# Ledger of designs, part 3: miniprotein binders against ABC transporter G family member 3 (ABCG3)

Target 1, 243 residues: ABC transporter G family member 3 (ABCG3), of Arabidopsis thaliana (Mouse-ear cress) (q9zuu9r114to356)
Amino acid sequence: IAWKDLTVTMKGKRKYSDKVVKSSNGYAFPGTMTVIMGPAKSGKSTLLRALAGRLPPSAKMYGEVFVNGSKSHMPYGSYGFVERETQLIGSLTVREFLYYSALLQLPGFLFQKRSVVEDAIQAMSLSDYANKLIGGHCYMKGLRSGERRRVSIARELVMRPHILFIDEPLYHLDSVSALLMMVTLKKLASMGCTLVFTIYQSSTEVFGLFDRICLLSNGNTLFFGETLACLQHFSNAGFPCPI

## First folded at step 17 (miniprotein; from t1 with L80I)

Design t6
Fold by OpenDDE base, look of step 17:
Structure t6 (fold): chain B 243 residues (1-243), chain A 87 residues (1-87)
Amino acid sequence: as target 1 above (243 residues)
Amino acid sequence: SPEDLQELARKIIRLTRELFRALLLAKQGDPEEALRKIEDLERKIEELEDEIGKYSPLRAKYLREEVEKLREWIEYIRKIIEELLRE
């Protein structure tokens, strides 16, 4: 995937169309992890949505998005998108939830949905949780936040997307759960899935797992490039890496 | 009793599974029987709501929220089954 001069405007309460993303350029190679980093209101989630074709109707996009060198008309099912907050069904097991999610998303009743479910469970390190209720209520012990987030990602993996967009995969995760998430996603990328996701802040350990970084501030791209080049850029500038 | 509330929670789990089994049945080519199952589920949910209604709003808050979510899923799945009937 690549994007050129990508600008996003949103109609705010005021008659003024605020540019939320300002002439962003970048690319993600197949089987790599590209992170869009930035503080709150930096435009990171808006950029992610623009790349995924998931902008709200109130938004306008300018510039170009390319997938495999062609203007992006990503067919349905070719990409996944994981929202920051996803609705899970607490009354289902992880396996049941993924199975019925596949039933809802995949065409055809003849599709052997069981294999794609088991693959998604394995890909997201959910094997030990497959038969556990998702839960989340006072009467039943449910999954933890990190486990729930991995289930949300697994739900998109049942479609076997070539590109997976994830809005804030580390949101409300502890350091251990965050590291596990990033290791899991790195493994998924190594299997050929292109990952593009947003992060507010990362540890140095998590940062080292990214292949490319798009650093946003107030809609401007401060840096785009390889992770090592980013570290060198900020080290040379005498600024602590804004990580 | 707390045990009674747990049983109600188990009932919600059972009904949720029955709902998605009805969806599966519809996708397998029997949307008519699937709709009949949904209608039966709706009756069971009404009975469940009556049982939950015996508890204070505070004690049963979670159960009420879960039943509300279940109703939302029923409406969503009903629409899918109805679409399959029109095909």
Scores: ipSAE 0.710, ipTM 0.907, lowest interface PAE 0.6, mean pLDDT 88
Fold by ESMFold2, look of step 19:
Structure t6 (fold): chain B 243 residues (1-243), chain A 87 residues (1-87)
Amino acid sequence: as target 1 above (243 residues)
Amino acid sequence: SPEDLQELARKIIRLTRELFRALLLAKQGDPEEALRKIEDLERKIEELEDEIGKYSPLRAKYLREEVEKLREWIEYIRKIIEELLRE
């Protein structure tokens, strides 16, 4: 996927001051992890949604998005999108939740013997939790935030998407859970899934796992390139980087 | 007591499983029986809501939220079953 001169505005009175994404350019190669990084209100979630074709009606997009070199809108069912906060069903086990999600989303699921559910469990490192209750409060004890986040992603994987967009996969995770998430996502990408996701902040270890970085501030792309090229410039956040 | 609230939580879990088993039954070709199971489930939810209503909102907050979510799922799945009956 690539984007050129991508601008997003909100419907409002002062168009100049309300551009949320300002002339962004970038790309993500198949089977890689491309991260959109930046502080709050930098435009990273808006850029992610623009690339996925999931902007709200209150927003307007300008510029071009290309898939495999062709000007294209993302067709339904060709990609997954994981919201920052997703609703799980705490009264189900992990396997049950994924099974019924597949039953609701996949035509002909009952006639399949292919194990999209078991594949998603394995891909997100959930094998030890598959028969555990999802839970979510003191009367329904279950998964911790790291496992819950991986279930949210696994739900999208039952559709077997080529591209997966994830809004803040590390949101509310402690450092150990965050590292496990990124290692898991790196493995997923190496198996052929193209990942594009947003991150507010990363540790040095997590940072080293990214293939490409799109650094945003106040809607402006300060840097886009490979992780190694960003290392020096990331320490100086706020400077524009040479292309 | 906390033990009473824990038992109500187990009832929510059982009812949630009954709901999704009804969805499965409908998809397997028996949406009429699935709809009868939904109607029975709705009665069980009303009884559960009455039992939860005996506790203060603060004590039963999580259980009330879970039942509200379950009702949303019941309505969603009921519509799916009703569409299967029409085809």
Scores: ipSAE 0.607, ipTM 0.875, lowest interface PAE 1.1, mean pLDDT 80
Fold by ESMFold2, fold request of step 21:
Structure t6 (fold): chain B 243 residues (1-243), chain A 87 residues (1-87)
Amino acid sequence: as target 1 above (243 residues)
Amino acid sequence: SPEDLQELARKIIRLTRELFRALLLAKQGDPEEALRKIEDLERKIEELEDEIGKYSPLRAKYLREEVEKLREWIEYIRKIIEELLRE
C-alpha cells in the first residue's frame, strides 16, 4: 500500500486547523509493520482511516492511495480495521466471542473448518484465555486490558485479512502488556499479514520492533522511512527523540 | 445481597448464550425454531428485568446496562433470523 500527496480536510465549525493531514507520502510493504507515530492531534488516526477507506462523511481526501500498484480500494474481506475502543461481549468467553463473530461475518462458516477461530487465538497468544469469560465489571470478572486488546485484534483476524489497520494497539496498556503486544504483532507480520498502526508514544524496547516509521506532527509528516534512517535523521536535524 | 446480584449476572450470561445458540440454529437450517427460542428468550429477559428492578439503580447499574446491551443484540439477531425465513 502507498500514499502520495495525501491531504485530509474536515468540514464544520472547529477551533483547530481544517487540514488534519497535510501532503503526506509513504508506503507499507507486504508482511511488514509500519507505524504512524505522533502526539495527540498530529493527524495519525485520520491518516490511518484515510489509508483504510474509513474516513467519515465530514472529511474530504485529496491525493492518491495505491494498493499493489493500482489506485483501487481494498475488496471486502481483504483488510481488517481495529478501532481504539473495545467492542466485546462480556457475557461470552474468548472462544465463544470469536466463534460467533465469525458466524456473523463469514458466509458459509458453518461448512468450513473452525480453524480460523483457533488460528486467531494462537496468533494473539490467547490460548490460556480461550475458555475465560471476557467480562468487564465486578459481577462479570474477566480479562485485563492487554488480553481484551488482543481479543479485539483476534476478532479481525478471523476474516484472515492481508492488511490489518490498528488504531492505537497499545492504548491504556502497561509496559509489559505493550511489549507483549508488539512482539505478537511482529510475529503476525512475519507470517504474511501487513500491519499499519498508530502509536502515541513508544518505549525504547518497542521502538526497536518497527520496520518503518511515519512521524507526524500537527498534520505534517516530519519523517518517513526505516527505523535506522529515523535515528539518523534525528541526529542530523536535531528533532525531538521519537521515543 | 451481593450474592443475589451475582446470580442475576449468571442468568444474563446464560441468556446471552441462549441467544447465540439460536443464531447458530437458524444458520444450521432451522430459523423457525430459532425464532421460537428468541420469543421465549424475550419472556425470560422481562422476568430478569423485573428481578433487577427490585434493587436500587446504584446497586444494579452494571446489570441493567448488560440487559440493555443484550436487548440490542436480540433485536439485531431477530432481524437476521427473519431474513433467513424469507429465503
Scores: ipSAE 0.594, ipTM 0.869, lowest interface PAE 1.3, mean pLDDT 80
Fold by OpenDDE base, fold request of step 21:
Structure t6 (fold): chain B 243 residues (1-243), chain A 87 residues (1-87)
Amino acid sequence: as target 1 above (243 residues)
Amino acid sequence: SPEDLQELARKIIRLTRELFRALLLAKQGDPEEALRKIEDLERKIEELEDEIGKYSPLRAKYLREEVEKLREWIEYIRKIIEELLRE
């Protein structure tokens, strides 16, 4: 995936259209992890949505998005998108939830029932949780936040997307759960899935797992490039790397 | 008793599984039998709501919210099955 001169405007409550993303350029190679990093209101989630074709109707996009060298007409199922907050069915096990999610999303002839579900469970390190209830009520032990987030990602993996967009995969995760998530996603990328996701901030250990970084501030791209080049750029400028 | 509330929660889990089994049955080529199963589920949900209604709104808040979500899923799955009947 690549994007050129990507600008996003949103009609807010104010009379003036605010540019939320201002002339962003970047690319993600197949089987790599590209992170869009920035503070709250930096435009990171808006940029992610623009790349995924998931902007709200109130938004206007300018510039170009390319997938595999062609203008982005990503057919349904070729890409996945994981929202920051996803609805899970607490009364189902992880395996049951993924199975019925596959049943709802896949055409009948593609619904090879067991393989895509078990592959998604394994890909997201959910094997030990496959038969556990997802939970959501006070009367039963449910999954923790990190486990629930991995289930939400596994739901999109049932479709076997070539590109997976994830809005804030580390949101409300502790340091251990965050590291496990990033290691899991790095393994997924190594299997050929292109990952593009947003992060507010990361630990040094998590930062080292990214292949490319898009650093946003107030809709401006401060940096785009390889992770090592980012570290060198900020070290040379005397600024603490916004790790 | 706290045990009674847990049994009601287990009943919601069973009904949720029965709902999605009805969806599977419809996708396997028997949408008519799937609709009959949904009608039976709706009766069981009404009975469950009556049982939940015996508890204070505060004590049964979470059960009420889960039953409401279950009703939303029933309506969604019903529409899918009805579409399959028209094909």
Scores: ipSAE 0.653, ipTM 0.885, lowest interface PAE 0.6, mean pLDDT 88
Fold by ESMFold2, fold request of step 21:
Structure t6 (fold): chain B 243 residues (1-243), chain A 87 residues (1-87)
Amino acid sequence: as target 1 above (243 residues)
Amino acid sequence: SPEDLQELARKIIRLTRELFRALLLAKQGDPEEALRKIEDLERKIEELEDEIGKYSPLRAKYLREEVEKLREWIEYIRKIIEELLRE
């Protein structure tokens, strides 16, 4: 996927002050992890949604988005989008939740190979939790935040998307869970899934796992390129990397 | 009693499985029987709500929240089953 001169405005604001994303350019190579980083209100979630064709009615997009060299929005079913907050069903096991989610989302699931659920479990490192109750407060048991986040991603993975957009995959995760998430996502990308996701901040250890980075601040793209080039760019300019 | 509230939580688990079993039945080609199972499930949910209502709102807060979520899922799945009946 690539974007050129991408601008997003919000309804009801002064025209110039309404620009949430300002002339952004970038791309994500197949099978790689491309990260949109920035502080709160930098425009990172808006950029993510613009790329995925998921902007709300209150927003307008200008510029171009290319998918595999073609100027077009992605067809339904060709991509997955994982919201920052996902509602899970605490009264089901992980396997049950993924099975019934696939039943609801996949046309003809009953007549297809059932491996899509097991593949999603394996891909998100959930094998030890597959028969465990997702849980919640009233059940007094269940998954921790890291496992729950991986279940939310696995839910989208049952659609077998070629491109997966994730809004804040590390949201509210401790450092160990965040590292496991990133290692898991890097392996997923290496198996052919193209990943584009947002991150507010990252540890040095996690930062080293990204293939490409798009740094946003106040709607502006401060940097786009490979992770090492990001460090060199800001070091050479006399500023530490903002993230 | 915490044990009594846990038994009510186990009923939520059972009813949730009944709901999704009905969805599966409808997708397998029997949406009429699936809808009958949904109607039976609605009665069981009413009974469960009455049992939960015997506890103070603070004691049963999370159970009530979970049953409300289950009712939303029942309504969602009922609409899917009704659409399948028209097809």
Scores: ipSAE 0.616, ipTM 0.878, lowest interface PAE 1.2, mean pLDDT 81

Design t6
Fold by OpenDDE base, fold request of step 21:
Structure t6 (fold): chain B 243 residues (1-243), chain A 87 residues (1-87)
Amino acid sequence: as target 1 above (243 residues)
Amino acid sequence: SPEDLQELARKIIRLTRELFRALLLAKQGDPEEALRKIEDLERKIEELEDEIGKYSPLRAKYLREEVEKLREWIEYIRKIIEELLRE
C-alpha cells in the first residue's frame, strides 16, 4: 500500500472543515508492519481510516491511495479493519465466535472452509483459548484484554485479508500483553499479511519490531521511514524518541 | 443461591448458542424456521428475565446486562434473517 499527499478534512462543530491529516505520504510493503504513531488528536486513527477506506461520511479525503500500484478500490475481503473497540460476544467461545463471524462475513462457498477459523485461532495464538467463553460467566473469568484484542483481530483474519488495518492494537494492554501482541502480529506479517496500525505510545522493545514508522503530530507527518532511521533521526536531533 | 445465578448464566449461554444456530439455519436456506426459533428464543428470554427479576438489582446486574446484550443480538440477527427472506 502507498499513499501520496493524503489529506483528510472533517467537518468540525464549526462550519469550517478542519484538516485532520495534512499531505501525508508513505508506504507499506507486503508482509511488513507499518506503524502510525502519534499523540491523541494527531490524526493517526484518521489516517488509518483513510488508508482503509473507512472514513466517516463527514470526512473528505484528498490525495491518492495505491494498493499494489493501482488506485485502491480494495475489494471486499482483500483488507481487514479492526476497530479500537470491538464488540465481542461473551456467551460464545472463541471458536464459536469466530465461526459465526465467518458465517456472517464470508460468502457461502468460502464459509465451507472451516479451516479459516482454525487458522485464525492459530495465527492469533488463541489455541489455548479456543474453547473458553469470551466473557466468561459469573464464576469464571473471561478473557483478558490482550486475549480479547487478539480475538478481535482473529475475527478479521477469517477473511484472510492481504492487508490488515488495526486501530490501536495495544490499547489498554499491559507491557507483557503488548509485547505478545506485537510478536503475534510480526509473525502474521511474516506470513505475508501487510499490517498497518496505530499506536499512541510504544516501549522500546515493541518499537524494534516495526518495519516502518509514520510519526504524526497535529496532522503533520514528522517522520516516515524505517524504524532504524527513525531512531537515528531522533537520536541525532537530541530529542528523546517519542516513544 | 449462588448456584441459581450460575444456572441463569448458563441459560444465557445456551440461549446465545440457540440464537446463532438459528442464524446458521437461516444461512443454510431455512430462514422461516430460523424466525420461528427466534420467536421461541424471545419467549425463553422473557422467562429468564422474570427469573432474574427475583433477585436484587445489584445481585442480578451482570445477568441483566448479559440479557440486554442478548436482546441486541437477537434484534440484529432477526434483521439478517428477514433480509434473507426477501432474497
Scores: ipSAE 0.670, ipTM 0.890, lowest interface PAE 0.6, mean pLDDT 88
Fold by OpenDDE base, fold request of step 21:
Structure t6 (fold): chain B 243 residues (1-243), chain A 87 residues (1-87)
Amino acid sequence: as target 1 above (243 residues)
Amino acid sequence: SPEDLQELARKIIRLTRELFRALLLAKQGDPEEALRKIEDLERKIEELEDEIGKYSPLRAKYLREEVEKLREWIEYIRKIIEELLRE
C-alpha cells in the first residue's frame, strides 16, 4: 500500500483547522509492520481510516491511495479493519465466536472453512483460550483485555486479509500484554500479511519490531521512514526521540 | 442470591448458543425450521426477562445488558434468515 499527498478534512472537529491530516506521504510493503504514531488528536486514527477506506461520511479525503500499484479499489475481504473498541459476544467461547463470525462474513460456509477459524486462533496465540468463554462481567468471567483484543483481530483474520488495519492494538494493555501483542503481530506480518496500525506511545522493546514509522503531530507528518532512520533523525537533531 | 443470578447468566449462554445454531441451520438449507427456533427463543427470552425483572436494576444490570444484546442479535439473525427464505 502507498499514499501520496493524503489530506483529510472533517468539519467541526478542530477549533483552528478542518484539516485533520495534512499532505501525508508513505508506504507499507507486503509482509511488514508500519506504525502510525502520535499523541491524542494527532490525526493517526483518521489517517488509518483514510488508508482503509473507512472514513466517516463527514470526512473528505484528497490525494491518492495505491494498493499493489493500482488506485485503491480494495474489494471487500481483501483487507481487514479492527476498531479500537470492538463488540465481542461474552456468552460465546473464542472458537464459537470466530466460527459464527466466519458463518456471517463468508458466503457458502462449507465444512472446509473450519480451517480458517483454527488458523486465526493459532495466528493470534489464542489456542489455550479457544474453549474459554469470552465473558465481560462478574457473572461471565472470561478473557483479559489483551486476550479480548487478540480475539477482535482473529475475527478479521477469518477472511484472510492481505492487509490488516488495526486502530490502537495496544490500547489499555499492560506492558506484558502489549509486548505479546506486538510479537504476535510481527509473526503475522512474517506470514505475508501487511500490517498498518496506530500507536499512541511505544516502549523501546516494542519500537524495534516496527519496519516503518509514520510520526504524526497535529495532522503533520514529522517523519516517515524505516525505524532505524527515525532513531537517527531525532538523535542527530538533538531532540529526544518523541517515541 | 448471587447463585440465582449466576444461573440466569447460564441461561443467557445457552440461549445465545441456540440462536447461533439456528443461524447455522438456516445457512445449511433449512431457514423455515431456523425461523421456528427463533420464535421459541423469543418466548424463552421473555421468560428470562421476567426472571431478571425480579432483581433490582443495580444487581441485574449486567444481565439486562446481555439480554438486550441477545435481542439485538436475534433481530439481526432473523433478517438474515428472512433473506434466505426469499432466495
Scores: ipSAE 0.769, ipTM 0.928, lowest interface PAE 0.5, mean pLDDT 89
Fold by ESMFold2, look of step 18:
Structure t6 (fold): chain B 243 residues (1-243), chain A 87 residues (1-87)
Amino acid sequence: as target 1 above (243 residues)
Amino acid sequence: SPEDLQELARKIIRLTRELFRALLLAKQGDPEEALRKIEDLERKIEELEDEIGKYSPLRAKYLREEVEKLREWIEYIRKIIEELLRE
């Protein structure tokens, strides 16, 4: 996937300009992790949605998005999108939730030989939780936030997407859960899934797992390139990397 | 009591499973029976809402929210079943 001169406007989004994303350029290689980093109001979620074709009706996009060299038109099931906060069904177990999600989303699911549900469970390190209630409150006790976040991603994996967009995979996770999430996602990417996701901030350990970085500030792309090049770029300019 | 609210939570779990089993039944080729199961679920949910209504809104907050979510899922799945019937 690549984008060129990508600008997104939204009425009343910014005090001095309707531009939320300003002339951004970048790309993500197959099977890699590309992260969009930036503080609040940097435009990272808007850029992610623009790449995925998920902009709200109030937004206007200018510029080009390419998927494998073609203009952006992704067939159904070719990509997944994981929202920042995902509505799970606390009354179901993990396996049940993924099964019924597959039933709703996959044509011909009932006649498939390959178990997309069990594959998604394994890919997101959920085997020990598969028969556990998802829960979410005192009368339905269940998963903690890290496990719940992995379930939300596993739901999208049942479609076997080639590209997976994730809005803030570390949202509300403690440091240990956040590291496990990133290690899990790195492993997923190495198996052929292209990952593009947003992150507010990262630790040094998490930062080292990214293949490519798009740094945003106030809608502007400050840097785009490989992780090592990012460190060198800001070091050569006499500034610490703003990650 | 807390045990009574836990029993209501278990009822919500059972009804949710019945709903998704109805979806499965419809996808397996019997959407007419699935729709009858949806209608039965709607009656059971009305009874459950009455039972939850005996508790203060603060004590039953999470259960009320769960029932509202279940009603939304019922409406969504009903539309899917009705589309299968119209083929």
Scores: ipSAE 0.624, ipTM 0.883, lowest interface PAE 1.0, mean pLDDT 81
Fold by OpenDDE base, look of step 18:
Formats: structure tokens, sequence, C-alpha cells
Structure t6 (fold): chain B 243 residues (1-243), chain A 87 residues (1-87)
């Protein structure tokens, strides 16, 4: 995936320029992890949504998005998108939830491949949780936040997307769960899935797992490039890496 | 008792599974039987709501929320089955 001069405008934000993303450029190679990093209101989630074709109707996008060198007519199902907050069914086990999610999303002939659910369970390190109730309240004890987030990602993996967009995979995760998430996603990328996701802040350990970073501030791209080059850029500028 | 509320939660879990099994049945080529199962589920949910109604709103808050979500899923799945019946 690549994007050129990508600008997103949204009406109604009184305190901010109507331009939420300002002439962003970047790319993600197949089987790599590209992070869109920035503070709250930096435009990171808007950029992610723009790349995924998931902007709200009130938004206008300018510039170009390319997938595999062609203008992005990403057919529905060729990519996955994981929202920051996803609705899980607490009354189902992880396996049941993924199975019925596949039933809802896949054509009947593709659903016969029961392997897609087991592959998604394995890919997201959910094997030990496959038969556990998702839960969500005191009468339905179930998964922790990190496990729930991995289930949300696994739900998109049943479609076997080539590109997976994830809005804040580390949101409300502790350091251990965050590291496990990133290691899991790095493995997924190594299997050929292109990952593009947003992060507010990362530890140094997590940061080292990224292949590329797009650093946003107030809709401006402060940096785009390889992770190592980012560290060098900020070290040379005498600024602590805003990581 | 807390145990009674836990049993109600178990009922919600069972009904949710039955709902999605009805969806599977519809997708397997029997949408008519699937619809009959949904109608039976709706009756069981009404009975469950009456049971939940015996508890204070505060104690039953989470169960009520889960039943409401289940109703939303029933309506969604019903529409899918009805679409399959028209094909």
Amino acid sequence: as target 1 above (243 residues)
Amino acid sequence: SPEDLQELARKIIRLTRELFRALLLAKQGDPEEALRKIEDLERKIEELEDEIGKYSPLRAKYLREEVEKLREWIEYIRKIIEELLRE
C-alpha cells in the first residue's frame, strides 16, 4: 500500500483546522508492520481510516491511495479493519464467536473451510482460550482486555486479508499484554499479512518491532521512514524521540 | 440469590448459542426451520425477562443489558433468515 499527498478534511471541528490530515505521504510493504504514531487528535486514526476507505461520510479525502501499484479499489474483503472498540459476544466462546463471525462474513462456499477459524485462533495466540467464554461482566467471567483485543483481530483474520488495519491495538493494555500483542502481530506480518496500525505511545521494546513509522502531529507528518532512521533523526535533532 | 442470577446468565448463554445455531441451519439450507427456532427463542427470552424482572434493576443490570443485546442479535439474524427465504 502507498499513499501520496493524502489530505483529509472534516467539517465541524471548531478548534482545529478542517484539515485533519495534511498532505501525508507513505507506504507499507507486504508482510511488514507500519505504525501511525501520534498524540490524541494528531489525525492518526483519520489517516488509518483514509487508507482503509473507512472515513465517515462527513469527511473528504484528497490525494491518492495505491494498493499493489493500482489506485485503491480495494474490493470488500481484501482488507481487514479492526476498530478501537469492537463489539464481542460475551455469551459465546472464542471459537464459537469466530465461527459465527465467519458464517456472517463469508459466502457459504468459503465457510466450509473450518480451517480459517482454527488458523485465526492460532495466529492470534488464542489456542488456550478457544473454548473459554468471552464474557464481559460479573456473571460471565471471561477474557482479559488483551485477550479480547486479540479476539477482535482474529475476527478479521477469518477473511484472510492481505492488509490489516488496526486502530490502536494497544489501547488499554498493560505492558505485558502490549508486548504479546506486538510479538503476535509481528509473526502475522512475517506470514505475509501487511499490517498498518495506530499507536498513541509505545515502549522502546515495542517500538523496535515496527518496520516503519509515520509520526503525526496536528495532521502533519513529522517523520516517515524506517524505525532505525526515526531514532537517528530525533537523536541527531537533539530531541528525545517522542516515543 | 447470587446463584439464581448465575443461572439466568447460563440461560442467556444457552439461548445465544441456540440463536446462532438457527443461523447456521438457515445457511445450511433450512431457513424455514431456522425461523421457527427463532420464534421459540423469542418466547424463551420473554420468559427470561420476566424472571429477570423479579430482581432489582441494579442487581439485574448486566443481565438486562445482555438480554437486550440478545434481542438485537435476534432481529439481525431474523432479517438474514428472511432474506434467505426470499432467495
Scores: ipSAE 0.776, ipTM 0.930, lowest interface PAE 0.5, mean pLDDT 89
Fold by ESMFold2, fold request of step 21:
Structure t6 (fold): chain B 243 residues (1-243), chain A 87 residues (1-87)
Amino acid sequence: as target 1 above (243 residues)
Amino acid sequence: SPEDLQELARKIIRLTRELFRALLLAKQGDPEEALRKIEDLERKIEELEDEIGKYSPLRAKYLREEVEKLREWIEYIRKIIEELLRE
């Protein structure tokens, strides 16, 4: 996927500037992890949604998004999108939730092996949790936030997407859970899924796992490139890396 | 008591499983029996709501929210089953 001169504006706003994303350029290679990083209101979620064709009706996109060299404003059928907060069913086990999600979403699922569900469990490192209740409160004890986040991603994996867009996969995770998530996502990418996701900030350990970084601030792309090039870019300018 | 609220939570879990088993039954070719199971579920959830109502709103907050979510799922799945019956 690549984007060129991508600008997003919000209709109905009364501000000096209504541009949320300003002339952004970038790309994500197949089977890699590309991270859109920046502080709150930097435009990272808007950019992610623009790339996925998920902008709200109040938003207007200018510029171009390409998938495999073909122009695409609205990628169809081959991608998944994981929202920042995904509603799970705490009354089901992990396997049950994924099974019934597949039953609702995949035509002909009953005539297929359950391998799609088991593959998603394996891919998100959920094998030890597959028969555990998802839960979510004191009367239904279950998964912690790291495992819950991995279940929300696994739900999208049952549809076997080629590209997966994830809004804040590390949201509210402690450092150990965040590292496990990133290791898991890097393995997923190495198996052929192209990942594009947003991050507010990262630890040094997590930062080293990214393949490419799109750094945003106030709608502007401050940097796009490989992780090492990002550090060199800011060191050469004499400024601390803003990450 | 805390143990009474925990038992109500177990009932919610059982009813949720019954709901999704009804969805499976409908997809396997018996939407009429699935709809009957949905109607029985609705009676059970009314009884459960009455039991939960015996507790203060603060103590029962999470259980009431779970039942509200379950009612939303029941309505969604009922519509799926009804579409299968029109087939």
Scores: ipSAE 0.596, ipTM 0.870, lowest interface PAE 1.2, mean pLDDT 80

